# Ledger of designs, part 2: VH-VL binders against Vacuolar sorting protein 39 (VPS39)

Target 1, 267 residues: Vacuolar sorting protein 39 (VPS39), of Arabidopsis thaliana (Mouse-ear cress) (q8l5y0r16to282)
Amino acid sequence: PARIDAVESYGSKLFAGCYDGSLRIYSPPESSASDPSELHQETYVLEKTVAGFSKKPIVAMEVLASRELLLSLSESIAFHGLPNLETVAVITKAKGANAYSWDDRRGFLCFSRQKRVCVFKHDGGGGFVEVRDYGVPDTVKSISWCGENICLGIKKEYVILNTANGTLSEVFPSGRVAPPLVISLPSGELILGKENIGVFVDQNGKLLQTERICWSEAPTSIVIQNPYAIALLPRRVEVRLLRSPYPLIQTIVLQNIRRLVKSNNAV

## First folded at step 14 (VH-VL; from m2 with heavy chain T105V)

Design n3
Fold by ESMFold2, fold request of step 19:
Structure n3 (fold): chain C 267 residues (1-267), chain A 122 residues (1-122), chain B 107 residues (1-107)
Amino acid sequence: as target 1 above (267 residues)
Amino acid sequence: QITLKESGPTLVKPTQTLTLTCTVSGFSLSSYYVHWIRQPPGKALEWLGVIWSGGSTRYNAAFMSRLTITKDNSKNQVVLTMNNMDPVDTATYYCARDYYDWPGVYYYFDYWGQGTLVTVSS
Amino acid sequence: DIQMTQSPSSLSASVGDRVTITCKASQDIDNYVAWYQQKPGKAPKLLIYDASNLETGVPDRFSGSGYGTDFTFTISSLQPEDIATYFCQQYDNLPLTFGQGTKLEIK
């Protein structure tokens, strides 16, 4: 009966972030005879419930495996040590943040709050230091690192924030109906949503190619799991190859889907 | 100090063309948008159009057929031209600076001119 | 076009009173609402942006709230210098549109 808004995996465990602010941890039962040649199934059981993990709904979680941290977004952005979930840092300035992006290679966090974009850097230990704060024209609807710069979806536009000097460069409009959606590729390139079309751009917002990935409807979210792109549409999920001409591989009809979450076991 | 000042005729006859000039200081027209807005006596403000920092324009569809906005960055001037004036066009005309200079983002106005009343009669 | 319906068209209140003005948008405009104060013979002055954020230098007796279609502007304790006409403005889409205004008088 608990509403789950975020799911993430760590090793053999599953973390479920709930609307009431609790965190549920699921584990497989102890294996009694583990044989690689056998077909076997694992049933996850509730190991622990952390009541009061946050005071507000847990909206997003991300495992930062290279740093042994769990990032959580709720009232603010917090970092927890793995595997024990001890709180290591809370980014006080991120109270009320509505979107974030993590650059694992550099240990950089950016987030948006009201009409600001803030950048913090992991210091290698348990701390984070503020790097820079930028004013932006409106509430950010979608945010992603693109190289050392930040791509923002603001109102009905895509812009690139140059982090070195704070200037904003226009890319193109996101479209009349669908809100902007910025998706980072593992290569550092971007997919920018324009209605039902995904446009590929480089980290400067310049067209990378004339070919586009076309969904049957405007997606509300997209998850990249190479070699696939997985889009949540109003009534279904589409899976397409990330290779021209981006053929449709699978369609899954869904009811009441609220969020796509990338996990070690997805697709 | 950031200022905007409207100048031009205060009385125009029906069918004539109105030309108003907004002279700005304290900021660059290459970096900020300037809008024209009018307020008929006792009525709500009406947005007329905008010229963006790069020179692109957008007009309210209700006035588009007779409205032109241009600018000259070297003179710090934004010019409103409105053809075929009618008594219903009697209003105080304002130029105003957009809060941010980013193209395609429509915002509220942080600086306004003092306004000029234009009466269309006789 | 997005229409902004403002209520009331006028009101009278005493110094120290709490004053409330509302605007209703003809469609969902998120929080893209600004509120302005306009004194007689003067241009509007921005008070509130994004429905609830106070502009720099504006006294904290002014506040705003709302999301979607219904928006409220409040003066918590009316002062003599607050006599003016107040307008809402939407900036979700062009054309930018304004409420009809509320003329506030001291009685």
Scores: ipSAE 0.000, ipTM 0.407, lowest interface PAE 15.1, mean pLDDT 81
Fold by ESMFold2, look of step 14:
Structure n3 (fold): chain C 267 residues (1-267), chain A 122 residues (1-122), chain B 107 residues (1-107)
Amino acid sequence: as target 1 above (267 residues)
Amino acid sequence: QITLKESGPTLVKPTQTLTLTCTVSGFSLSSYYVHWIRQPPGKALEWLGVIWSGGSTRYNAAFMSRLTITKDNSKNQVVLTMNNMDPVDTATYYCARDYYDWPGVYYYFDYWGQGTLVTVSS
Amino acid sequence: DIQMTQSPSSLSASVGDRVTITCKASQDIDNYVAWYQQKPGKAPKLLIYDASNLETGVPDRFSGSGYGTDFTFTISSLQPEDIATYFCQQYDNLPLTFGQGTKLEIK
């Protein structure tokens, strides 16, 4: 009934942010836990629907486990307490934001909106304080913290925004076909997308290693789940180890899944 | 050390399908992009398409309805297939390597094959 | 598609002359321009990339400049071996497109 735009896990549960603005919570069936030694095919069951979680589609979510918060991106950026999902804060200035990056160690949020990049700091409670607001030359396509600075994909280039003075330093051009994609590694280093390849750079945008991770198609998103990199491609998901030579572990074909679901629903 | 070589028929009749093979040496198709480009006699170069290191392709829209590029990394071969050939498709066909320097992926070319002239006539 | 309009279409010059060729893009392509030399019956040879960077092994009498829509290719002192057709290529967007070329002859 509702299109799912964002997914995040919390404990054994799965949170799904929907296009209608509802949040759905799925859990595994109770009976499957009684026989863990046997191979089971389990379907998560809908436990709860929070209707009206947001007025607009939920575009992204992130569990901030160290702070017992859920970050959501929809009309704006909001923070919700876990496990009860009460709204703790709404970043009013983030209305219309298209991308964000959270630095959990420092409690810093950066987000992009139109031709602006803004930085907020979590003060420990439900409060967030604006720290910086920067102008950038065009719409930001991808954003991530790199140390205390911010790596941005703008138009067809990667740049690093110096948060102390607001200057931009060039890294290298992105791809000609795929938009820029900036991915943080747990180490604080980055993977920068360039068509179907991921280029590894340090926090200053400089060569970290000559080896590149190579996907079969240009990823639209990449999730790092150590020791794996999980890439969403136009027609499938690819899983690779985050160890040289980054071997392909698994491929899941999305087109076949889409067709099967539509056929069953058309019954 | 680095070479590309086009091979296939030099004469094709109108409406037939052209198949050209680019055999590469000195670099890995799993790491490099290979493009197909043609040059009609006395005219400008025309980019036909590219196959990415990961196997995905991008085609010039003017040709995409009848153009297929495939590869076999283990055989070091990139294959161009072009359906429904017409005398205006008479050209020298080149395969070329996408320029490689860190970080890679530039969409201009450092190594070209020698080219093969394909004539389309009855 | 991005059009690359090159001028002049042909040029005759004497050995030692300074030769200038221009390309105009139909839209802003930053510095995503390469220049090639093509001698008769041969594959093109890359001379310049990113509008102004000289490819390894190319004589330094060749140079390029420009940003946005207007690009210039220069031979500072023409040599007899420079007889060729020269053309630009944009790589800002697919499809990749080429200038029509400038046939350079020694008079």
Scores: ipSAE 0.684, ipTM 0.856, lowest interface PAE 1.3, mean pLDDT 86
Fold by OpenDDE, fold request of step 19:
Structure n3 (fold): chain C 267 residues (1-267), chain A 122 residues (1-122), chain B 107 residues (1-107)
Amino acid sequence: as target 1 above (267 residues)
Amino acid sequence: QITLKESGPTLVKPTQTLTLTCTVSGFSLSSYYVHWIRQPPGKALEWLGVIWSGGSTRYNAAFMSRLTITKDNSKNQVVLTMNNMDPVDTATYYCARDYYDWPGVYYYFDYWGQGTLVTVSS
Amino acid sequence: DIQMTQSPSSLSASVGDRVTITCKASQDIDNYVAWYQQKPGKAPKLLIYDASNLETGVPDRFSGSGYGTDFTFTISSLQPEDIATYFCQQYDNLPLTFGQGTKLEIK
């Protein structure tokens, strides 16, 4: 009965961050666990509940497989060892953070708090060192690494934060209905949401093409599963080919869906 | 050249439904937002709603219960339907294109139809 | 809804005069303001966007300024062809809203 506010996949398991601060771990049925690639309906079973995983609702989680860590966003940003889920680190300065982006290649964490963007570096030994603290003109709604820079969705516009000098460069307005949405692509490019439109930009905020992804509605989230872009829209999921002209592949009508998670070529 | 043109009845009886069609040229409805705006004689402009390139709509809450905007991209037509018309709804009705500079979506308007005066009278 | 209070409602000026119209937003809307010119019997024409940016093809005698709640539209030197009603519009949030308009006449 607990409300699930965050979801993440770890191997064949699903982690569910709940509003009550608990973490629920679900496992696939034994019959389906042997062949995760098989396409069939399966019912996950609650394996474990970690009560008191966080004091506040878990807003987001991310499995950092290369480091065997679970990143959690709640009252702060915390890192937990996998699979035991022991707390490895807590970013104290991230208290009140509302968004984050992890650069797995470089081991950098950036997060926003109020009108501040902070950057921390993983020291490789379970610790994190603050390396930057930037002021920005407005509250950050979305954040993502883009190369060495950081793309910010600030209220109603996108900007690129130059991490070397702290300067901001404007990209374009984000719309008025949907909040800013920054999606990283495996290529290093970004998709910036503008209402029902997805715009491609490079790490400097340069528009890469004149074609855009057009969703039926403004997506609340997008998962990239090459060659597809999968968008969570109100009351449905829309799958589009991530190739021009980005045609609609499938629409799945869903109710009460809040999160999309990529797992073993499944969403 | 980019054009928008409103068409439909210019006289509607009270309680009846108004149906206006905006026919566009010079651009594709699959790529642009189109708005409906009305203006009572000698009065201010009033935003009614918008239909997005993807087909989704947003309405002014003041009219949401009475207003529907649809489109047919293949016909280059946007249709406004407004139920339960009243003399107070007498106005020039405009369709307008959302301002476009790549990537677009600005919520001010660069191209307008000429407008069509709709009089609601018994 | 965001209210755009425009003033004055009407204005009479002479050719060559500097004309100023003001719009006050009911809340902070940054620079998300557009200004339109509407000549009699015609649709509005976009003149200014983002409070101060002149639309392409619009004479430079037209200008806009402001940020937050107070916005100003200016005609530096009124011309006979400028007889029209002018409207401000906010696009900070839906619903989009317009000022009451300023009817500009030449003496």
Scores: ipSAE 0.757, ipTM 0.883, lowest interface PAE 0.7, mean pLDDT 93

Design n3
Fold by ESMFold2, look of step 15:
Structure n3 (fold): chain C 267 residues (1-267), chain A 122 residues (1-122), chain B 107 residues (1-107)
Amino acid sequence: as target 1 above (267 residues)
Amino acid sequence: QITLKESGPTLVKPTQTLTLTCTVSGFSLSSYYVHWIRQPPGKALEWLGVIWSGGSTRYNAAFMSRLTITKDNSKNQVVLTMNNMDPVDTATYYCARDYYDWPGVYYYFDYWGQGTLVTVSS
Amino acid sequence: DIQMTQSPSSLSASVGDRVTITCKASQDIDNYVAWYQQKPGKAPKLLIYDASNLETGVPDRFSGSGYGTDFTFTISSLQPEDIATYFCQQYDNLPLTFGQGTKLEIK
C-alpha cells in the first residue's frame, strides 16, 4: 500500500514520499556492523514515518539545502523546514500543478498548471510572493529556468518564455516519439531532448555547440552529476561523460526503475 | 560526398526472407538516422522504419512483425531484413537519410539511395 | 495513422501555367508537411519542408502553404523540366505517410 513515488536525500538521510501521502525518513544505523542480532538489517533503517504529510500522493520532492527547506509536490507545492519538516508555506495557486522549476540563486519558483505558468519568490522568511502569471498556448510538458527566463516544452515544441514581458520565442521542434524534455546544466545552459539526442543550447535557446549527446534510446529523465549525465531509458540506465564525444561509461540493465533522482551522494 | 546505395537480390520467391544492405558514405551512422522506404510499382511510397543514431528502431506497425533494421557503424551499412515475402511486397526499396540541419531529427529526407527493385514471384 | 489525401491524381497543363496541388490530412498536423518531386525512374527530391519553406537550390517558382489539415503546393509558371509526379508527406507522427501523388503532364 505504501508506494514510493518520490525520493530525496538530505545529509545522511533519505526521504521517501509515498502514494498514501506519508513521508518516510531513513537513516544509516549508528553501528552498522556492531549488533550481531540485527545482522540482516538494511544499510538504512526507517527512522520515522510522518503520516498525513500530505492529503494526496507525493509526486516529487527537492531538498533546497542552501535554504534548509524541502519542496514537495502533491496536491499543491509546499515548503517544509528541515530537519523538522514543519510546513513553512503552501503555494495554494499551485493546486493541480504538473511541473515546476526552482531557481535557488534568486529564490524563484515557477510551475505550470493547465495553460498557465506562474512565478513566486521566496521572501527570505517563511513566505512566498506571487510575482507573475503567464498564459501559454497549451499544457506545459516540461519546464526549467534558463537564466531569468523559462524554457518550456509545449505540444511538440521548445519555447523560451521571457519573464519580463510574457512573450514566447521559438527554439525548435521536439521529437515525434518522445515528449519534450528540458534539462538544466549546472552552468545554466540547457540540454533539450529530441528523441535519443540531447541538444545543447544557451540560455536564449541558441546553438551552444554542434555536437549532441546521443543515447541508445529516448530518455524519460536525465540527471546531471558532473562530470556525468545519467539517463533513464525504457529498460536501462546509461551513464555518459559530459565531455565530447560523450562516451558511454556504464549501462545498468534493470527492471521496474521508474525515477532518477539527483543527490549530493548519488551517481 | 554524401551517398547511399541499396544492394541485394532483385528476385525473391514467396515466403523467402529479403535482406537489403544500404551502404552509406560521407556521413556517420553514429550521428544520423537512416530510413527505409519502398514504392510498389505505380503506387505511393510506404515508410517501413527508421534506425536511430543510437541504434534503436521504430517500425511501421503494418510491417513490424516481419521487419528488422540493423546497422554496423564501422562498415557504414544499414541492413533491412523482411521475412515471409509475398508478391504484394514487389517494390523499389530506398534507404534515405533523415534531413540534417542543426539540431537534426526532422523525419523528412535530403539524400536518397538510387533504389533497388525487388520482385517477388515464384 | 494519419491519412494524406492528395488531389488531383493527375493533371495536364501548358508551359507557363500555374499549377496547384492539394493535400488534406486526416488530423491537425500543424505545418509538418514536406513536398517532393519524383521524376520517372528516379528517387524523390525534396522541394518544400514545414509546409512553406523552400529547400536550398529549389527554384522559387515552387511554393507551399497551409497549416492544420489543408495544404497547397504551387508551381507559379510551369516549365518543361517540371514534368514529374509530386506528393506530400506528413511527419507529425509515426508512421510517416505520403500522399498518393499527382502525375503532372504537359499538354
Scores: ipSAE 0.681, ipTM 0.861, lowest interface PAE 1.4, mean pLDDT 86
Fold by ESMFold2, fold request of step 19:
Structure n3 (fold): chain C 267 residues (1-267), chain A 122 residues (1-122), chain B 107 residues (1-107)
Amino acid sequence: as target 1 above (267 residues)
Amino acid sequence: QITLKESGPTLVKPTQTLTLTCTVSGFSLSSYYVHWIRQPPGKALEWLGVIWSGGSTRYNAAFMSRLTITKDNSKNQVVLTMNNMDPVDTATYYCARDYYDWPGVYYYFDYWGQGTLVTVSS
Amino acid sequence: DIQMTQSPSSLSASVGDRVTITCKASQDIDNYVAWYQQKPGKAPKLLIYDASNLETGVPDRFSGSGYGTDFTFTISSLQPEDIATYFCQQYDNLPLTFGQGTKLEIK
């Protein structure tokens, strides 16, 4: 079976983006008049395979439910209408993009490729328009919106890009071992990774609080699902309460997990 | 008052395993990184490894096959274990605290133990 | 591994002299350099971090400078209590590495 590199949920269905460039759609078994009180082994059933969905492996997907769109990252960034998956837009300038961040409130996309950060806006009529692009001093390792600005992890540093004028403001160096990791909070504030430590800063990169969230290892990704922070570590997932002193709630030992996904429609 | 103190044997024989304990006071091992560093007589300091506040370790590749660093936060102890000692491992062994302030760890050392000389000889 | 090459290996100077010690890194390490003083029979003491910042309680006669690969440590006016070995440390990448040291003696 094909390797799955990205997953997302849409309604009752699961979308799986595969290494071969196919998109696989799974749904609960179709049942005519099934009684939910009866015990069944209900496994999601492959409903459809969209062969050739992309030419390259699908490495990330995000359902933009408020806009009925699916964002996919493969060779480039593309948007597909839901539920039929028709291609609405391909951001050709995003060919070779390695990271992106979506601001659902404003309909803004930013992405990085090479030494550039580019911003596009959804125009509401099914298209996307380039707003601006910026030069940055090196390859971006992590990117996230922070309010109307963009926080970047570059090399071993954190900076904030002011989208209005293109200036970069230094925040602080990241770790010497782990690459930079930028995580936005729903409030627009940030968690910045420094080895196994998560540092809280405001939208301007200033110290928000002295308390830090401390993981057992350096996370490769963190998902915020209030009131929890969920960190992917090399061989496990740690769940901590996102309130001081950030107690460890659960550890889940996983064999080959590679991705965390946020779901607003999880059961 | 912040202190680190190395303790353990001062003489070991070739092939034996060295175990050194760093006992700390005035700070929490749950918040700070602790490193082990050694200094052979008349030579440069050599970084051996670090244990992070969360318990993960990183080792110098030159020693990693023989080296283990562990800790017990409740006992304020960081333990260095080095297998298969050889006369070239004769050195003063130090534990040192990583500087820790906003935004976090820095990988230079604000406090060192007094050091313990370990001689490896028949 | 990043090599830190320190020079000179030893020097002798008179009280009041200006003393300069250099470290060269085998690659660009920005300003991630610390300088330590180690008196005979004692543990190292941090003097300077980030190439040029004095640690709290360190006398003003000590200073540091440099960026990239070339770093300099200076004692502006040598005092009798400055007899020690001085060495640099890089912390740009693991493994952390140290200069070989400069043994400073009073003439």
Scores: ipSAE 0.597, ipTM 0.823, lowest interface PAE 2.0, mean pLDDT 86
Fold by OpenDDE, fold request of step 19:
Structure n3 (fold): chain C 267 residues (1-267), chain A 122 residues (1-122), chain B 107 residues (1-107)
Amino acid sequence: as target 1 above (267 residues)
Amino acid sequence: QITLKESGPTLVKPTQTLTLTCTVSGFSLSSYYVHWIRQPPGKALEWLGVIWSGGSTRYNAAFMSRLTITKDNSKNQVVLTMNNMDPVDTATYYCARDYYDWPGVYYYFDYWGQGTLVTVSS
Amino acid sequence: DIQMTQSPSSLSASVGDRVTITCKASQDIDNYVAWYQQKPGKAPKLLIYDASNLETGVPDRFSGSGYGTDFTFTISSLQPEDIATYFCQQYDNLPLTFGQGTKLEIK
């Protein structure tokens, strides 16, 4: 089977973006279709393969439920209608984009390409309008909306991009081992990864808490499923309570873990 | 008061394993990174490795094959184990705390142990 | 690995003199440089971080500057208690590496 590079959940189904550009759709058994707890115990069955979904490997996907769209990151950023998966829009300027962040509340997309950060606005239909184009001093490694601003991991530091005036403000240096990791919280706050620690900041880059989340190792990704933060570590998943002092709740040792996806109280 | 103190054998025979313990006080190992650095007599400092607050480690590749760093947070101890010691490994060994200013993790050092001279000789 | 080439290896100066030590990185490391003072038989002491930030409690006669590959450590007015070996250190990337040191003596 083709290598799966991206995973996303849509209802009870799982979307798998593959290296060969295909999209594989998996469904749970009929008996467990409505039970999210079965995700850990049931083997999903391949329902459909959409060959040629992308010309390049699918790097990331995100279901925009409020808009019934699937966002895919590959050679560019594309939007597909759900559930039919017809291409609704392709952000041409996002060709070569390496990261993106979607603001579902406002309908804004930001993405990084080379040393540029672009902002597009969803028009409510099938279109997107460019609203901003910022130059940044180095290649963006991570990007996330933080309020009306954008948090960037650039080189070895986190910065806040003020979308109103395009100015950058330094938050703090990133680690030297793990790449920058920016996680949006439902509260509007962010968790910025620094090696094995997570630092809470507000939309202005201000440190909000005196407590850090400390993981056993540097997470490659973090999924927020209130009240838990679920981190993908190199060889295991670590679940911590997203409340001070952020105690360890569970460790799940797994091999060959690649992606974490949240879906109706399941990950 | 912040303190670090190295302890262990000061004489090791070639091919034997060195075990050093860094006992810390004034801070919790669950919150701070601790590094091991050595300094051969009259030479420059060499970074050996670091143990993160979460217990994960990173090593200098030059020593990775024979270096292990562990810790016991409850005992406030970090342990360095280096096997297959050679006279070239003769050095003062330091444990040092990673500099701390919120949020931490800086990879330079604010507090050091006094160091312990380890001589490798037959 | 990133090499830190420190110069000079040794230096002798008089009390009150301005002392300058340089460190050159083998690649661009922004401002990720620290400077340490190591007195005989003692562990290094952090003086400067981020190339130019003075550590708390360190006399202001010590300073640092530089960005990219060339860094400078300065003692504006050398004092007798400043007899030590000084080291630069980069923390741009692992492994962390140090300069070879500058042994400072007073005439």
Scores: ipSAE 0.861, ipTM 0.936, lowest interface PAE 0.5, mean pLDDT 94

